# VH-VL binders against q8ixk2r445to577, part 5

Target 1, 133 residues: q8ixk2r445to577
Amino acid sequence: FFGMLQNKGLTDYCFDYNPPDENQIVGHQVILYLCHGMGQNQFFEYTSQKEIRYNTHQPEGCIAVEAGMDTLIMHLCEETAPENQKFILQEDGSLFHEQSKKCVQAARKESSDSFVPLLRDCTNSDHQKWFFK

## First folded at step 23 (VH-VL)

Design b01
Fold by OpenDDE, look of step 23:
Formats: C-alpha cells, sequence, structure tokens
Structure b01 (fold): chain C 133 residues (1-133), chain A 120 residues (1-120), chain B 107 residues (1-107)
C-alpha cells in the first residue's frame, strides 16, 4: 500500500511529514494535515516489513516510536526493520504499533487545534482508522 | 548557507513585459518548491505563484493568472517569473522564496527582492 | 478563500510582552506561520506550524492557534523586535494567504 495515509474519523486529514531541510530528514515528528496529494510530504508506503516508509527521499525514512514516547518520529529505514518501526495495518483500518501495543490515533496538537498521530490505547474509534488513498 | 538573489526588476510601462530571475545557492534547488511573493510599496505581503520541484505543477494567485508564468531551470539553480500585460497594481518588490523541504506550507528562506515598477 | 485579519499596529514597552493576533474562520484547524520583516529587509520565518520555532529564533517568540485566532507572542520585547509581522497559511482553495501585517512598535 502507498499514497496518502488518510484518517477515517478526521475526514480529509492525512499523514504529513515536513523535515526542516534536506539535511535533517529524520528525528522530527509526523503530523496530520489536510490531504492534498501535491507534495512528497504526504506520500507514504506500507511495506512487507510492516514499515510506514517515507520513500520520496534518499535515504528513505521510516516512522518509529521512541521509547517512552507516544509520537511518531521519522527514523532512517534499516535493512531489517527494527521493532520500534513495525506497524500492523489491520483489515479494519486500525494501525497497530507492535512494540507499544497501542494504536495510532488522530489527536489534537497541544497548543493548537491542529492534529497529530499519537499512540493511544486501541479503541474502535474512527480516529484510529486509516486507509491509503 | 541558503542564498536567493532576485534580479530583473525595473521600470516598465503598463501593458509591458518583464522577466524576473532568482539565483539560488547553498541548497539542492531541485528538491524544493519555489515561490514568488510580492509587496507593493508600503503594503503587505502577497503570494504570487509557486512551482513544483520538477516544474510540472504551477499555481498562481488569481490576479496574475494568465499574465504571469513561473518557471525554473534546475540545472542552473534558477527561478523565473515571466510577467506580461503588466498593470500599475503589479508594482511591488518581488521576493523569491524557498518553501519548506518537500512541503507547500511555509517559506523558510527569502531573497532581498527586486523592485518592479509599472508606470506610464 | 481564506482571509487573515491582523491588527494594523501593536505597541509594547521594552521588557513587556507583545501579542499579535491573526484572525480567520476556523484558522485553528490550519497551520499558521509567522514572519518578521524589518524595513528594507526580506521577511524571516519566526514561527511555523502554529508554535514551532526555526533554529536561531529566540525562545521569546512563540505561537498558538485555536478557534478563529492565531497568536504570535513576543516576550521580553527588545528594541530589535520592532518590525512588521505577518501570519500566513496554506489553503487548498487559495494556495498561500498572508495576513495584512502588524507593525510592532517598541516604545
Amino acid sequence: as target 1 above (133 residues)
Amino acid sequence: QVQLVESGGTLVQPGGSLRLSCAASGFTFSKYWMTWVRQAPGKGLEWVAHIKQDGSEKYYVDSVRGRFTISRDNAKNSLFLQMNSLRPEDTAVYFCAREGYQSLYYFDSWGQGTLVTVSS
Amino acid sequence: QSVLTQPPSVSVAPGKTARITCGGDNIGWQYVHWYQQKPGQAPILVVYYDSDRPSGIPERFSGSNSGNTATLTISRVEAGDEADYYCQVWDRSYDHVFGGGTKVTVL
């Protein structure tokens, strides 16, 4: 699967990654923004290694969850996907992080009405449902 | 360091044409959306146009659509704005700006601008 | 088509806090960015994604955005902060949109 990763509950919002510059492509947080399909910042791939890959840049980035964190951070992809980069996109649309045993949920950003994907306890909320478009 | 240098601004009569250039350095030009923003004397900033990395997509503010053409030469690290059918209201300092890396949302680097004056 | 409204001017004493508002319908649902422009100079990005700060921008600059108002806050204002400040969003319906700008005067 590849393309825009869109939230079901938060209609018209997609995964969005905006590194500060070409030399700092990792270590920053994945956010949500209105789906537009115009930039590489909204193009992702779900791979057979259970990665959510940001493959519009070389080297390629892979979404990871750092220890003790609930945010999605971009790391470099590795030949063998590390445990903190493994997600299961389930049939019902839930995006499950294997290591944390939590689900990715569209949530409000702390100091604004904007949204970010955060790890939360798994529920049946549409805000935890995702699909590629 | 990122550097953007505009050129080509001059005095032109209404109905005339002018081509602005922006020379980019200090970054991989072909990896960024580039934009033109203008500022009329004593007025605020107004977005004019922006262009995709490979030049395949171009977008314009309504007031310049059909008259202005944004283009780029990635081999020369250059951004251009062809302005035709110029009007007095097009008088402004025209800034070349770099958009966020692989993003369309904001402008992280700006040139010092070049003044375009449209007057009889 | 988004319209961003800023107050024309804000005056602040040195050491005090300046707040510059940017109004727009449901602007809180958009990411707002802020630029500082001094006379005869190019704009400088000072806040992006509502509240993120570019490298080199002092912590005195902060941003928030909720409801219909985004705010740029400049704490411990210095004389060098005197400038025009512009808010900006990217709107799918109208691409990039700037506010009218706010002149901040340090008294």
Scores: ipSAE 0.532, ipTM 0.869, lowest interface PAE 1.2, mean pLDDT 93
Fold by ESMFold2, last read:
Structure b01 (fold): chain C 133 residues (1-133), chain A 120 residues (1-120), chain B 107 residues (1-107)
Amino acid sequence: as target 1 above (133 residues)
Amino acid sequence: QVQLVESGGTLVQPGGSLRLSCAASGFTFSKYWMTWVRQAPGKGLEWVAHIKQDGSEKYYVDSVRGRFTISRDNAKNSLFLQMNSLRPEDTAVYFCAREGYQSLYYFDSWGQGTLVTVSS
Amino acid sequence: QSVLTQPPSVSVAPGKTARITCGGDNIGWQYVHWYQQKPGQAPILVVYYDSDRPSGIPERFSGSNSGNTATLTISRVEAGDEADYYCQVWDRSYDHVFGGGTKVTVL
């Protein structure tokens, strides 16, 4: 799959990545923003290796969650996908992180009214349902 | 390292035309949306126009739509603003600015501006 | 149609904290960016995405955004912080919108 990764429950919000510049694309947090498709920063690829790739940059970035953390951050993709970069997009729309056994949820950022994707215990909430468009 | 240098600002009579240029260096120009922001003397900042990385999409503030045209030449790392039917209220310093990497939400680098004066 | 409202000026003593507000209808649902501009100079980005700082901006610059108000906070204000400060959002109608600006005077 390739496109904007949109949340079902938080209507009209998409994965969005905004690193400081073209030389500093690693280590920053993925956010949610209103879907617009005007920049390349809302387009991601879901690969056969279960990666969510930021592939409009070379070298390509892959979304990861570091052990013990709940935030989605950008790492460089590797030849063999590390466990912390593997997400299963299930038939019901849930986005399951294999290593942590948790699901990606649209959540309010702790310090503001803005939204970010965070790992949470899996539920049937529409805020944990995602689709490409 | 990022550098934006505007040129072309001068005195022009009302109804006249003027073309501004912005020379970019220190970054991969074609990977960024680019914008023009203006500031009338003693006044605040006003967004004027911006243009997509490949030049395929262009957006303008209402007050200049139909009179100004933003364009870019990625081979020459250059941004342009063609200003037609100029009015005294277009008098301002015009800044060239770079938007965020592969995005369009804010302006992370600015030129020093070029003064356009529309009068007599 | 977005309108961003800033106070025209604030005064602050050196070493104290300046707070510059940016008001807008439901602005907490948007990301707010802040610029510093000294006389005769280009603006520089000091805070983006409500609360992030670009490289080279001191940690004493901070931001928050909730409800109808975003705030730029400058702690331990120095004489060199005297400048105009602008808030800005990107509107879903594809326009960028600036606030009217706030002159910060350090006395």
Scores: ipSAE 0.546, ipTM 0.858, lowest interface PAE 2.3, mean pLDDT 91
Fold by ESMFold2, fold request of step 24:
Structure b01 (fold): chain C 133 residues (1-133), chain A 120 residues (1-120), chain B 107 residues (1-107)
Amino acid sequence: as target 1 above (133 residues)
Amino acid sequence: QVQLVESGGTLVQPGGSLRLSCAASGFTFSKYWMTWVRQAPGKGLEWVAHIKQDGSEKYYVDSVRGRFTISRDNAKNSLFLQMNSLRPEDTAVYFCAREGYQSLYYFDSWGQGTLVTVSS
Amino acid sequence: QSVLTQPPSVSVAPGKTARITCGGDNIGWQYVHWYQQKPGQAPILVVYYDSDRPSGIPERFSGSNSGNTATLTISRVEAGDEADYYCQVWDRSYDHVFGGGTKVTVL
């Protein structure tokens, strides 16, 4: 799949990535923002290796969750996807992180009214359902 | 080091035309939305126009729509603003600015501006 | 269309804290960016995405955003912080919108 990765429960919100510049795309947190498709920063690829790739940039970034963390952070992609970069987009729309056994949820950022994707215990909440547009 | 250098600001009569240029260096120009922001004497900042990385989409503040045209030449690392049917209220310092990488939410680098005066 | 409201001025003693507000309907749902502009100079970005600082901006600059108000906070203000400060948002309907600006005077 390729396109804007949208949340079902938080209507019209998309994965959104904003690195400081073209030479520093690693180590920053993925956020959620209203879908607009006007910047390349809202386009991601879901690969056969179960990666969520920021592929509008070279070298490509892959979303990861570091051990013990719940935030989605950009790493460089590798030829073989590391375990912390594997997400299963299930038929019901849930986005399951294999290593942590948790699901990606649209959540309010603790310090603001802004939204970010975070790992949480899996539920049937529409805030844990995602699809590509 | 990112540099943006505006030129072309001068005195022009109402109803006249003027073309502003901005020379960019220190970054991959074609990967960024570029913008013009203006500031009338003693007033605040006003966004004027911006243009997508490949030049395919252009957006303008209502007060200049139909009179101003933003354009870019990625081979020459240059941004332009063609201003037609100029009015006294277009008098301002015009800044060239770079937007965020692959996004369009904010302005991370600014030129020093070029003064346009529209007066009889 | 979307309007951002800032107080025209704020006076603050050296070493004290300045708080500059930016009001807008449901602005807490948007990311707010802040610029400092000294007389005769171009603006510089001091806070973006509500609370992030660009490289080279001192930690005493911080931001918050919730409800209808975003706030730029400058702690331990110095004479060199005297400037105009603008908030700004982007959205698909109105594109870039700036607040009217706030002159910070250090007395």
Scores: ipSAE 0.585, ipTM 0.881, lowest interface PAE 2.0, mean pLDDT 92
Fold by OpenDDE, last read:
Structure b01 (fold): chain C 133 residues (1-133), chain A 120 residues (1-120), chain B 107 residues (1-107)
Amino acid sequence: as target 1 above (133 residues)
Amino acid sequence: QVQLVESGGTLVQPGGSLRLSCAASGFTFSKYWMTWVRQAPGKGLEWVAHIKQDGSEKYYVDSVRGRFTISRDNAKNSLFLQMNSLRPEDTAVYFCAREGYQSLYYFDSWGQGTLVTVSS
Amino acid sequence: QSVLTQPPSVSVAPGKTARITCGGDNIGWQYVHWYQQKPGQAPILVVYYDSDRPSGIPERFSGSNSGNTATLTISRVEAGDEADYYCQVWDRSYDHVFGGGTKVTVL
């Protein structure tokens, strides 16, 4: 699966990543933004290693969850996907993070009404449902 | 260090034409959306146009559409703004700006601008 | 096609806190960015994605965005903070939109 990763509950919002420059492509937080498809910042791929890869030129980035955090942070992809980069995109659209045993939910950013994907306890909320478009 | 240097601004009569240039350095020019923003004397900032990395997409503010053309030469790390049918209200400092990497959302680097004056 | 509304001016005493608002319909659902511009100079990005600071921008600069109002907050204001400040958003109508700008005067 690849393309824009769109939220079902938060209509018309997609995964979005914006590194500060070409030399700092990892270490920053994935956000949500209105789906537009005009930039590579909204292109992601779900791989056979259960990674969510950001479409960058080499080196490629993979979404990771750091210890003690509930945010999605871009890390470098590795030959063998580390445990903190493994997600299960379920048939029902839920995006499950294996290591934390939490689901990715569209949520509000701190000090803002803008949105970010955050790890939360898994529910049947459409805000935890995602699909590629 | 990221540098953007505008040039070409001068005095032109109404109806005239002018071509602005922006020389970029300190980054991989071809990997960024590039933008022109203008500021009339004593006024605020106004977005004018931006162009995709490969030049395949161009967008303009309504007031300049059909008169201005944004273009780029990635081999020369250069951004251009061809301005035709100039009007007095086009008088402004024109800034060259780099948009965020792979983003369309903000401008992280700016040139010092070049002054375009349209007057009879 | 969004319209961003800023107060034309804000006055603040040194050491105090300045708050610059940017109003827009449901602006809280968008990411707002802020620029500082001093006379004769190019704008400088001071806050982006509502509340993040670029490298080199002091922590005195912060941002928030909720409802119909985004706010740039400058704490412990210094004389050097005197400048024009602009909010900005991008919407998928392909346009970047700036607020009208706010002149911050340090008394």
Scores: ipSAE 0.664, ipTM 0.902, lowest interface PAE 0.9, mean pLDDT 93
Fold by OpenDDE, last read:
Structure b01 (fold): chain C 133 residues (1-133), chain A 120 residues (1-120), chain B 107 residues (1-107)
Amino acid sequence: as target 1 above (133 residues)
Amino acid sequence: QVQLVESGGTLVQPGGSLRLSCAASGFTFSKYWMTWVRQAPGKGLEWVAHIKQDGSEKYYVDSVRGRFTISRDNAKNSLFLQMNSLRPEDTAVYFCAREGYQSLYYFDSWGQGTLVTVSS
Amino acid sequence: QSVLTQPPSVSVAPGKTARITCGGDNIGWQYVHWYQQKPGQAPILVVYYDSDRPSGIPERFSGSNSGNTATLTISRVEAGDEADYYCQVWDRSYDHVFGGGTKVTVL
């Protein structure tokens, strides 16, 4: 699967990654933004290694969850996907992080009404449902 | 270090034409959306136009659509703004700005601007 | 076209806190960016994505965005902070939009 990763509950919002420059690709947080497809920042790929890749840049980035965190941070992809970069996109649209055993949910950013994907306990909320478009 | 240097600003009469240039250095020019923002004397900032990395997409503020054309030459690390049918209200300092990497949301680098004066 | 509303001016004493507001209909649902511009100079990005700071920008600069108002906060204001400040958003319907700007005067 590839393209824009859109949330079902938060209508018309997509995964969005915006590194500060071409030399600082990793270490920053993935956010949510209105789906527009005009920039490469909303293009992702779900791979057979269960990675969510930011592959519009070389070297490619893969979304990871750091220890003790609930945010999605971009790391470099590895030949063998590390455990903290593995996600399961379920048939029901749930995006499950294997290591934390939590689901990715569209949520409010700290100190802002803007949106970010965060790890939360898995529920049946549409805010935890995602699909590629 | 990222550098943007505008040139071409001068005095022109209403109805005249002018071409602005922006020379970029210190980064991979072809990987960024580029934009023009203008500022009339004593006024605020106004977005004018921006162009996709490969030049395949261009967008304009309504007031300049049909009169201005944004373009780029990635081989020469250059951004351009062709301004036709100029009006007095087009008088402004025109800034060249780099948009966030692979983003259209903000402007992380700016040139010092070039002054365009449209007057009879 | 979307309109971002800023107060024309804000006065603050040295060492105090300045707050610059940017009003817009449901602006809290958008990411707001802030620029500092001193006379005769180019704008400088000081806050982006509501509350993030570019490298090199002091921690005294912070941002928030909720409801219909985004706010740029400058704590422990210095004389060098005197400038015009602009908020900005990108909307896929309205393209790039700037606020009218706020002149911050350090008393």
Scores: ipSAE 0.689, ipTM 0.906, lowest interface PAE 0.9, mean pLDDT 94

